VHH binders against Metal-independent phosphoserine phosphatase (IPSP). Designs and how they scored, part 19

Target 1, 238 residues: Metal-independent phosphoserine phosphatase (IPSP), of Arabidopsis thaliana (Mouse-ear cress) (f4ki56)
Amino acid sequence: MGHEWIDAEREFKWSEDVKVESEVTEIVLVRHGETTWNAAGRIQGQIESDLNEVGLKQAVAIAERLGKEERPVAVYSSDLKRAKDTALMIAKTCFCPEVIEVPDLKERHVGSLQGLYWKEGAEKEPEAYSAFFSSQNDLEIPGGGESFDQLADRSMDALEQIAKKHKGERVIVVTHGGVLRAIYLRITQASSAGKLLNASVNVVHLRDQKWIIDSWSDVSHLSSVGFLQRGFDGDAKP
Short names: E, the ipSAE of ESMFold2; O, the ipSAE of OpenDDE; V2, 0.75 times the mean of E and O plus 0.25 times the DockQ between their complexes.

## First folded at step 8 (VHH; framework vhh_lunsekimig_d3)

Design r1 (from q1 with S106T H108K L110T K112Y; at its last look DockQ between E and O 0.87; V2 from the best seeds 0.77)
Fold by ESMFold2, look of step 8:
Structure r1 (fold): chain B 238 residues (1-238), chain A 126 residues (1-126)
Amino acid sequence: as target 1 above (238 residues)
Amino acid sequence: EVQLVESGGGVVQPGGSLRLSCAASGFTFSDYAMYWYRQAAGIERELIASIYRGGSTNYADSVKGRFTISRDNSENTMYLQMNSLRAEDTGLYYCAKERWRVYDSTGKTTEYFDYWGQGTLVTVSS
C-alpha cells in the first residue's frame, strides 16, 4: 500500500512543486474601456476623456470575466480617469475595496498631437506625427511629448515595482495602449506589439527574474458588448 | 528601515544655482525610480523631476531646461541641479522613492507607498 521509497519521492516532489508555484507572479494588464475620444478617433495622450456607454459596458464585461477567475490580491491603475473608472469596476467585482493609483502607468504624452483627430495628425502637426511613429527611441514628440524610451522606462519600472510587491501572487493593472505596447516591446524585443484593443486583457508572468507573455490582446469577453476593431497599434501608421 | 535625507538647500539670488542631494538607505537604491517634489507655502507637493532605472528622465514644464535630475547608484544618492532659479522655485524640496496613492469609489485619494525625506528648503530672494 505504501512503500517508503514511494513516500519519500512524493514528499520530494511536493517540495519542488511548492517552490515553483510560489515564485510565479501573474500580472493581468487591462487596457481601459472605450472613451468618447476613442470612438471619435481623437488622440488623447494624457488629456482626460470619459468612458462612453460602450466603455462602461466593456468595464462590466472585464469585471465579470476577472471575477470568475482567481481572486487578485490587488488592483492597480494609472492616474487617468478612464483607467481609474475601469479599475474601480474590476475592483468591486473582485472584492478589492481600494485601487492603487500608479502615476507612471499613465498614457504617453504625445505632445502637440494631443486633441487632434488621427486623420488630421500628419497634415496639422507633421513633425509631431513623424516623431510619434519614428523608430528613433529617444526622440521626444514636439510639444512636450515623451520619447519611446521615456515611456518604456517608466512603464517597465512601474511593472517591476508592482511585481516586487507581489511575488507568487496575482494582480490586475489597468493602463493604456501606449504603455502596453512599451511593456510588450521591452519584454519581447519585437518590432511590433500588434493591435491593442480597448478593454483587452493581456497577461504576463514573472518567474525567476524573467518576464513571460502568457497571453496578449485577448478580447474574448467582449463578444456581446463589442469593441472598436482598429485598436491602438502604436507601431504602425493608420 | 527606508531613509531618505535631502540636503543642499539654501538662500540664492534669482538666476543662481543650487545642487540638492538625496542620500538613500534601507533598500536597494538601483532597483527603484526616484523622484523630486517641491512644496511652496500653502500649496500641495508637486512632482518636478523623475529618473528611471533605464536612465530616462522626465520634468515638469515649469523646470524643464533649468533643472537636471541625476543619480549615482554606487553612492546611493540622487541629485537635483537647479539653474536659473526664480522666485517661484522657493519651497521645500523632497525626494521620494515611490509615488503611489489609493482611491475608492468615493474618489478620495490617500498616500499608499509614500516614502519622503524631511525636505530641504530653497529660498530664492530678490
Scores: ipSAE 0.740, ipTM 0.880, lowest interface PAE 0.8, mean pLDDT 87
Fold by OpenDDE, look of step 8:
Structure r1 (fold): chain B 238 residues (1-238), chain A 126 residues (1-126)
Amino acid sequence: as target 1 above (238 residues)
Amino acid sequence: EVQLVESGGGVVQPGGSLRLSCAASGFTFSDYAMYWYRQAAGIERELIASIYRGGSTNYADSVKGRFTISRDNSENTMYLQMNSLRAEDTGLYYCAKERWRVYDSTGKTTEYFDYWGQGTLVTVSS
């Protein structure tokens, strides 16, 4: 009675290396709507200013755009009113129950320049004006202002922290021109970030610990509302 | 669990100095910005110093030039060197991780992703 050794050919099912698709984190960076000061060419820094009529319309336009896109899991904002108001509009439209304020997303403190008009800054506060446009990144702006490095460090830290909390998710972040500029320059290591317009939508991705600019300074949603063409350009003197 | 433990508080005369410490655990310390807050009696808690991963620091105007925030990532410790102390510096000093708040439709702001220690008391009195 011949014991048929059933050679159980262990089918080595090659476990398909589940390519762990690297989770992409998407952060939609939004510059707040136009303020009265933006329209007037007045330097805001961390001084509070309100959205003007155009800014409010811009906020709506942003919200409408983003509301048609993938629903974000969260909306973050600078704690400055102009950003918060923009963020609240977005949050409402995107069915986010709350806006998470991140103080480190505030606009750059620009020291003694705050409250001045750009056109008069060089005359009234020449040292601060020079510091603002200086290539020295560690130079603090006189009057309690921040250096570019300070701005960039806190901005990037905020961005990184948000990304860590929302790995593989989509989030919206409403902030300011200086912050956006800083983020852009840190990510790209470019010499210039270009013009950053109010209500611009900027999309960055984090994949495998690498930041990528997907789109920048997109204002296509503002066709019916309009925008200030000068934008924010910290790289060039007004 | 995130833990922050402040120490170094005490009584000091005006013009004196103190050094506060914040021992952090339960998270990768070097990956986060850290903050010092203080709260005087009857006054809301205020941010007084920030230190970021890149080493940059920020200060409230009230303490600028007098206080220095620093960190030792190898020891998971943040410090606040306080010089030229004034009576108005009296308060409970808190170490904090992150600085996020919730803003709801009512306009109310609440702390959201802030982790706080128990605080250390600093009393500046003649």
Scores: ipSAE 0.735, ipTM 0.878, lowest interface PAE 0.7, mean pLDDT 90
ESMFold2 (binder alone), look of step 8: mean pLDDT 77; pTM 0.740

Design r2 (from q1 with S105A S106T H108K L110T K112Y; at its last look DockQ between E and O 0.79; V2 from the best seeds 0.77)
Fold by ESMFold2, look of step 8:
Structure r2 (fold): chain B 238 residues (1-238), chain A 126 residues (1-126)
Amino acid sequence: as target 1 above (238 residues)
Amino acid sequence: EVQLVESGGGVVQPGGSLRLSCAASGFTFSDYAMYWYRQAAGIERELIASIYRGGSTNYADSVKGRFTISRDNSENTMYLQMNSLRAEDTGLYYCAKERWRVYDATGKTTEYFDYWGQGTLVTVSS
């Protein structure tokens, strides 16, 4: 997915010498690098899986890209190791000595699907599989899993709290496909967030208490390293 | 100055109920997610329930179905209704408004952004 601007300023014209001051908070949302389980098509949710060799190279590529851009004032991550490891690489290159761990940015708990291969889901856990793909926002996934509303509420609360601390500033936030999808859908009220690729860069702005998607699913920094074309964790189709 | 004050703890028999309260001041209560933690002696605090601005709640598996978190934004108060209490529920119960941590490459936690109350003691004994 690419950049989308909905706002149109039609009340201001060049003939008036009017100053319009608008501060923009920029949050660069990063999906963690590829893990062993991503490559295998295995469902992680909140189960830990390490960055694989590709994922480590992706983390370097993200860090190099962001190190050439405007320096962020802080780096945030979820509390899952794959996100923390990606965030540490970025923090080092961006000269941020510490990373802020935000537990509410952890991936969706997907209940009894966690640990299965996606190809097995419908057969082994049909009810959980159907719940994951359901458009019913309050439906919890069997096996202790979260509904979309539970995920989205905690994701947006975390995003808003980060933005509150950084008015007019730029920060990096490393999180997961499900969290990114929830944020996108809550900001845009769209029916789909499109593909959410490992190691993608996804930029949102907060201006005048309004969230704007600046760019989405950007993997231009990964041309040499590569990335999985599947963005299943971000697929909004039930 | 942020203040969180827990109350409602006490001694209760197994199978009994208690209702904990967390009175909040010094911040805009409705702008924050709120959390209940508990701590048994010598163990790190366990997150047991969360309530978010949108109204969603989450629970630890150990309390799901028995405990209910709620909030009243007009009273700046969060609650924990605890039913079917068990001996393993014994501990200090804390409310919190933030639960962020800070880490570096060494893996040590250097800062907490959490804010905790002083706790209220729940004892479940026969």
Scores: ipSAE 0.752, ipTM 0.885, lowest interface PAE 0.8, mean pLDDT 86
Fold by OpenDDE, look of step 8:
Structure r2 (fold): chain B 238 residues (1-238), chain A 126 residues (1-126)
Amino acid sequence: as target 1 above (238 residues)
Amino acid sequence: EVQLVESGGGVVQPGGSLRLSCAASGFTFSDYAMYWYRQAAGIERELIASIYRGGSTNYADSVKGRFTISRDNSENTMYLQMNSLRAEDTGLYYCAKERWRVYDATGKTTEYFDYWGQGTLVTVSS
């Protein structure tokens, strides 16, 4: 009675190397709505200014847009009021229970330029004006202002920290033109970031430790509200 | 667990110098910006210095030109060199990681996400 050794051919199911799809982190960067100072062409820097009527409407428009998109897991904001107010509107619409304030996302301190009009900056504060538009990235703006490097370093650190906390998730970050510019330039290494409009939506992705700009300076949601055409352009003299 | 331990505080005469240290553990030190805060009696805590991963530093106007923040990532330590100390520099000095705050839907601050040490006391007195 021959014991037929049933050779159980262990079908080595090649475990399909589940390519762990690299988790993409999505950060939606938003410039705050229009302020009275933006409308007036006044240099804000880190000085507090309020959203004007248009800015408030812009904030609503942003919120409505984002509310129709994938729900963010968190909303972050600069600690400046104009950004916070924009962020709060977004958070409410996106059903985020809180806004996380990140001081390092505030606008560039522009020293003695703060409070001036762009049109008078060169005359009234020529050194500060020159420093602001300087190609020297480590040059601090007179009057307690930040260099571009200072701005860029704190901005990128904030962005990186947020991304680390939300790996593979979608988050909203409300900030300012200077910060957005800095982030753009650090990511792309381009010579210019272009115009950054109030209430613009900017989408960046982090994948495999690499930042990618998905969309930039999108204001398609403002068709019914309007926006200032000049935007923020730190690369060119007004 | 994030731990920050400040040291180097003491009593110094006006015009004197002190060097504070902050020993960090429980996180990848080099991946984070670090901060020095201080709190004088009866006054809210204030940020006085920041150091970022890229090496940039920021200072409050009150300490600019007198204080220098630095870090040694190999030792997981941040420093604050304080020169030309003044009476108004007296206070408890805190090392901090992050500076995030939480606002509820109404915009009211509910929580600070700052990691703080126990602080080190600096007394500037003649």
Scores: ipSAE 0.778, ipTM 0.895, lowest interface PAE 0.6, mean pLDDT 90
ESMFold2 (binder alone), look of step 8: mean pLDDT 77; pTM 0.742

Design r3 (from q1 with D104N S105P S106T H108K L110T K112Y; at its last look DockQ between E and O 0.87; V2 from the best seeds 0.00; counts 0 for: unsure alone 61.9 < 65)
Fold by ESMFold2, look of step 8:
Structure r3 (fold): chain B 238 residues (1-238), chain A 126 residues (1-126)
Amino acid sequence: as target 1 above (238 residues)
Amino acid sequence: EVQLVESGGGVVQPGGSLRLSCAASGFTFSDYAMYWYRQAAGIERELIASIYRGGSTNYADSVKGRFTISRDNSENTMYLQMNSLRAEDTGLYYCAKERWRVYNPTGKTTEYFDYWGQGTLVTVSS
């Protein structure tokens, strides 16, 4: 026979403390699958471009991986179609009947660069090109584009609001390379976020009001499907 | 309970100015991005300005340079200074705390904004 009632009360008290200390929000951030414009090296920003054949297969691969992991309680997405289509595949496989659109998770507006090929940006739009790569974080990109601070402020606010609704829970968030870069740089204060690959999985935790990077730019689920090696790093053109 | 109360609307001639206020209660105001929307008769609500916790602001092209969003976290109040008003600025102006939408696999989206005020009417007429 095991224990007296008093031992159960003491264990109950420690269980309460453990529950409080173990309350960690896990957010699995996913960059959408490859699009036609990704493959072409063409700058999307907030312009719509559909997932291509590879991107659709990547969405299946992400969904299969996440379907084998701990089930999320919700799936969130940018309101851009490429992210929603990726999120819908994940939601179906994880038995989440709805996708919650969060407009502040849409890709950076990059002004007059949108629609150009990366190779032609410096020649055709030198001022916008210079602004995109500028170290001045409050500089808006000509043509209605966002500064880095505008992007990062809305990205972090969206992440914080999602986390507030899911204390101690696991959720999936499908978004874009620029948003992921901004989140990483704001959490870490680093100078670079590295390459943000299409269909990559990037895991962050919120514990005691502090963000922790658990893993970043994981593409291990894409071994059979493949992915663009150049990725998005935001610090230089792909 | 979250409550948002807009005020400061009225009738003004083209070229005039108005200052709208949004009084917030029932939540920690400084923890949230805040938004102004407007709705003209018979059309969908339009996001016109946003202000984030880090202090950055965004504007719709139609109002940029004429409208200024601001907030006073000590008074739990957001403002919209509206200058150089035009007839097309006429509408019901709302403040919002969140602007999420929910949709399902059928592709139908249902607009779902977590919290809205009741709005304040702005009329720009000769």
Scores: ipSAE 0.690, ipTM 0.857, lowest interface PAE 1.2, mean pLDDT 86
Fold by OpenDDE, look of step 8:
Structure r3 (fold): chain B 238 residues (1-238), chain A 126 residues (1-126)
Amino acid sequence: as target 1 above (238 residues)
Amino acid sequence: EVQLVESGGGVVQPGGSLRLSCAASGFTFSDYAMYWYRQAAGIERELIASIYRGGSTNYADSVKGRFTISRDNSENTMYLQMNSLRAEDTGLYYCAKERWRVYNPTGKTTEYFDYWGQGTLVTVSS
């Protein structure tokens, strides 16, 4: 009675390498709505300024746009009022119960330029004006201002921290032109970030520890509200 | 578990110097910006110094030129060198990993920090 050794060919089913789809973190970066100072061409820096009527409408437009998109898990904002007010509108529309303030998302402190008009900056504060537009990234703006490196470092650190906390999630971050510029330049290593308009929506992705700009300076939601054409451009003299 | 332990506080005369340390553990220290806060009696806690991953630093106007924040990533330690100390520098000094706040729609801001140390007391008195 021949014991037929049934060679159970263990079909090694090659476990399909579950391609762990790299989780993509999406950060929607928003520049705050138009302020009275923006409209006037006045340098704000970290000085408080309120949204003007247009800015308020812009904030609503942003909120409406984002409210139609994937719900964010959180809304972050600079602790400056113009950003917070914009963020609050967004948070409300997106059913976020709170806005998380991140001081490191503040606009660049621009030293003695703060409060001046761009048109008078070179005359009234030539050293500060020169420093602001300098290619020397480690040059601090006189009057207690930040260097570009300082701005960029804190901005990127804030962004990284947010991304780390929300890996694979969508979050909204309301901030300022200088911060956005800094982030853009750090991510792309480009020579210029271009114009950053108030109420612009900017989308960045983090995948496999790499930042990618998905969209930048999108103002398509402002068609009915309008926007200042000059925007924020720290790369060129006004 | 994230831990921040401040040390180096004490009593010093006006014009004197003090060096604070913050020993960090439970997280990758080099991956985070770190901050020094202080709280004087009857006053809200205030940010006084920041050091970022790239090495850049920021200071409150009240301490600028007198205080220096630094970090040693190899030792997971952050420092605050305080020179030219003044009476108004008296307070409890805190090390922090993050400095976020929660803004409530009601208009009330609540401080929301990821992690704080227990603080170290600095007393500047003649």
Scores: ipSAE 0.579, ipTM 0.816, lowest interface PAE 0.8, mean pLDDT 89
ESMFold2 (binder alone), look of step 8: mean pLDDT 77; pTM 0.748

Design r4 (from q1 with S106T H108K; at its last look DockQ between E and O 0.74; V2 from the best seeds 0.00; counts 0 for: unsure alone 64.9 < 65)
Fold by ESMFold2, look of step 8:
Structure r4 (fold): chain B 238 residues (1-238), chain A 126 residues (1-126)
Amino acid sequence: as target 1 above (238 residues)
Amino acid sequence: EVQLVESGGGVVQPGGSLRLSCAASGFTFSDYAMYWYRQAAGIERELIASIYRGGSTNYADSVKGRFTISRDNSENTMYLQMNSLRAEDTGLYYCAKERWRVYDSTGKTLEKFDYWGQGTLVTVSS
């Protein structure tokens, strides 16, 4: 009898089974630590502000928590310094010598509101203030600001591209309140994301092409360090 | 193999128009945000326009209102319509599919993980 490829069928099916498998990607989304402008109630948007002393301690607390969990394969951040500094602390503790900078994860540009104290925004920049709180998702904020759709489209694209590179893996992503809010609303189709606190940990899973919120706005690691209860970005209002 | 090929550059008078194209292959085009950069002599590349899967677009302040980014997912092609061109728009124009960099504790960028085309030259002069 001739040589039959019974083993070839088994090898082919074995190779297909090994290569094609449902898997869960875990993305741990972190809002950067507290900054001097956060503490002052001043609107940052894309304006740089440094982590303050509390923010540095929060970054240590995040890094200690995540260093005790399953090791991530990579750490990502926005290109704004407050996120990069938080991400470097996490990367050090998680044995990731490099951080991947993703510009599309930067905070929402909020136009002429940037630099104002939040309490003065409605009086000094009423059009920008109204646009920020508007339910019109394609309305750009005056002064070069982004609409909600612009923010959400770039935030979700960045999240999806990260997930595509890490099927079945765990990664850390350090970003901002506005970005986290946009991600939450796009995944859940909810009307509110709640408050997104400095140094919060927010976990999402991608399984079978479907996003699942595993946990959201977790600050349990901050009991001794503390955190601000307020936030402009991520404080959802209808 | 990822390939990005820019075309449509040329010499144009101030106030003129050009339409750039970026033909993409080697990846699922519709799954990615796409970007236009430009580089004038002696300076770093500048991001000038981006387009996302949801259809949203962003522009650098220097080109907003004059340039329009668009895409045709069925032809795997991105476009940049450039109107009211000025001398300072002169440069080499690149398309890209990713904008990621790598940094460490020194703050030094160690490697760029970007896919770039070869660029197409735009010259705005009399």
Scores: ipSAE 0.711, ipTM 0.869, lowest interface PAE 0.8, mean pLDDT 86
Fold by OpenDDE, look of step 8:
Structure r4 (fold): chain B 238 residues (1-238), chain A 126 residues (1-126)
Amino acid sequence: as target 1 above (238 residues)
Amino acid sequence: EVQLVESGGGVVQPGGSLRLSCAASGFTFSDYAMYWYRQAAGIERELIASIYRGGSTNYADSVKGRFTISRDNSENTMYLQMNSLRAEDTGLYYCAKERWRVYDSTGKTLEKFDYWGQGTLVTVSS
């Protein structure tokens, strides 16, 4: 009566530690194409201005670039026309049926500087000019303008909300130089964001609640179109 | 479900003060910027105040210096202190979460994500 020892081979199922690969959210931040005011060195702020011929071509170039990349799940834009027009071009090329307008992605209100030329700002509106370039982040620009903190807070809120909605996804956000600068500085805590060129592509990642700059101020797609070299630099006096 | 309930409206004389409240529920209040809008009779609704997570605030020129937006995240409530009220401040005041709008490739607006409350009426009349 042979006692068959049933060797219960306990299959140690190695629980594959499913490394929950931390979902990376990718936000492609785009500065709108060149406007007539950009070309003229005129301070726009939240004043409406149209893309010029170069800007339109830049928008196409951005769209073409992004169209060759991973398809975004959404395109976001400031409510300013120059950004919206850029975003629409991108959305079309990337087969996004809709653009989501986010007013908090609007350019910085620069108070009494709006409408002036950079070259005349210091003379015509010295207080506003000084405020704009001030290191005091809570200083509002005279004439109804925003402080850097105001700009940065609303910009980051918008960015965070977008990221929250699109966790682990790729999205495009079309916005402005001031906003990009603010975002960069908040993320990196650097002293300067450098020059931000029209139609620049900027890539940020959110991983484990941490923002990372992947690439910044990339204009490689503009080789055939060209761009203004001065860009946007809120850190230094023109 | 996102719910916003405005209160505090009423009739006040010019130069008077009111404090509006917005009770929020159905979302993590502290994670969002909040906004006050108003709509006067025959006029499109306008943004008058914004408060962001970082504490920064923005105001329309029409109310700047007179109105103060604030929030209490522990109570999920946003406030609008209105001082030096004027006749032109008369209207329905709305609390809102977000300000996003969706538009199509033609630029046509398809949908707005403002999460409006029912509003509270403010009447400034002598």
Scores: ipSAE 0.868, ipTM 0.934, lowest interface PAE 0.5, mean pLDDT 91
ESMFold2 (binder alone), look of step 8: mean pLDDT 76; pTM 0.735

Design r5 (from q1 with S106K G107T H108G T109K L110T E111V K112E; at its last look DockQ between E and O 0.01; V2 from the best seeds 0.00; counts 0 for: pae O 12.7 > 2, placed apart)
Fold by OpenDDE, look of step 8:
Structure r5 (fold): chain B 238 residues (1-238), chain A 126 residues (1-126)
Amino acid sequence: as target 1 above (238 residues)
Amino acid sequence: EVQLVESGGGVVQPGGSLRLSCAASGFTFSDYAMYWYRQAAGIERELIASIYRGGSTNYADSVKGRFTISRDNSENTMYLQMNSLRAEDTGLYYCAKERWRVYDSKTGKTVEFDYWGQGTLVTVSS
């Protein structure tokens, strides 16, 4: 009785080429390079300021880093010049055809603090200064400034819209310290976002409608260029 | 035309090693991130290793420490060194190119797609 070894050729039914749509949307959030005002300790808000020499070098460093990583499908930026200039460098290196400007990615309007030096803010504009550092998130900064909630709302809206448009893709977003802080706090619900340095790279993921911080405040690419140690910290008084 | 051809698959005992190769053509290899996927029977395809343009790498937890992805841009070839193979590593291994984005200037539409090889079978038999 010959045991016919039925060579059960396990027909590996390879399911059809399910294009594994990346289930993860990756947004690389970048703070713009150092500006003259950053170096001087001057409060910018939504006032225009140019990248200084260091900032330009930082922008190049960011671009070089990101150019070695997965190619983004798009580069978004605040419409403020310091962000846009940073974004343009990144876009060029990453072979993105254009920088998409998003007004809602602007830095927080800080009212009457704009144009002042941090060191003189408390003296010259005490109410605005107090409002900026207030724990009251719905408090608007005097002089036409935004509350934290207002900033956070528009920032998150912008982020969500970008993510929706680029589901499962990698996108670069160049923005500002206040926006990054707001995004971090909304995502993590932490008490503090820590210091946000110019030219920092911050990575967030969206998976299953959930935002996750992958990396934050990374400046490893700036080892040869340097950076201001102060950074942006809206959680603590300078 | 973009082509990806995997090779190096075969039967190996648990604890053994294999080296897979992916020969790429039809595009500027150095400009793209490359990936290894695998698909076991009855299971969805999974990403197991990534290598970016600058040579940075990422691994799934299931293969981390055992597999090494590398690339030779001069040869347009990506590799996957697999050590300490396990039964659960059995499957069809696919080479994949980074997503290609094509912008149609006439229509203003962009299409994104991935390229895959035909795969090479890896069987880890006890």
Scores: ipSAE 0.000, ipTM 0.241, lowest interface PAE 12.7, mean pLDDT 86
Fold by ESMFold2, look of step 8:
Structure r5 (fold): chain B 238 residues (1-238), chain A 126 residues (1-126)
Amino acid sequence: as target 1 above (238 residues)
Amino acid sequence: EVQLVESGGGVVQPGGSLRLSCAASGFTFSDYAMYWYRQAAGIERELIASIYRGGSTNYADSVKGRFTISRDNSENTMYLQMNSLRAEDTGLYYCAKERWRVYDSKTGKTVEFDYWGQGTLVTVSS
């Protein structure tokens, strides 16, 4: 009764009028929580520094936010401890038993600037400081540092490989300010990525081989915990 | 089936040169970053060079300026040109297409991805 008419109309509309939308891969990019060196204004690059008490609370806030959203199929991380520790907190809350470490998502090696306070960089290491802020994208930072192109190439390769494994799925990726800036600039070809705040959530989509920024630099989950206002800002001179 | 086959190793005197090759099959070579690792006796494998799809390269400090990584996507082959070889460069040389590690939070164990070729031996001796 009524059943056959309704089913025929729905089936006819679905089979003849349905639009096949392309799959969307969603990658939620997270900058790790605040570290002791972030709070001190000290340049980390690839030097290890632990999440501080605020950073741990930020990681909990990120994990609680993401745990209320659709569960990710995987959690990826840079192999630097500050990123992995943030990722482990997310993975625990989202019931993801594995965290996949991706060394190519580690922060930019910034050469002889690593370990310095930002305020002393121009005086103590003027050539490395100048190279870091240079518009020359193939200029390596003195002291074994990477050029922007080296950073961006490895960051985008990592992002593309993650997306290739997760077509139509949602994953979390915990990484660093320099990596996020490089990804943003390569996707948008903009002149600036803005500030990349500790514990920010940044969402990109891949659809039909096209990257789309869905949202960027979202810290709405940090209203009670707080965050450093200065953030990472590779586009503005300190 | 993914295959990576290293070749070009041998015995060379300090200051000499060698060119290693990595022939790749079973995947779309041009879609991947590629890496060279080396392993000396009693030491874990270490990354010495990488080449990315965009053309950028990175090197370990110990080989920078002496080694050059390159690739030929039309021949599905990656190369490592090694110049000014030193005794410290002695070891097995491996190529790889991924560097990911999996940490299992339930067991606390980390595993690397498992596909390595057999390696090619480079011996630098006087």
Scores: ipSAE 0.686, ipTM 0.867, lowest interface PAE 1.3, mean pLDDT 87
ESMFold2 (binder alone), look of step 8: mean pLDDT 77; pTM 0.737

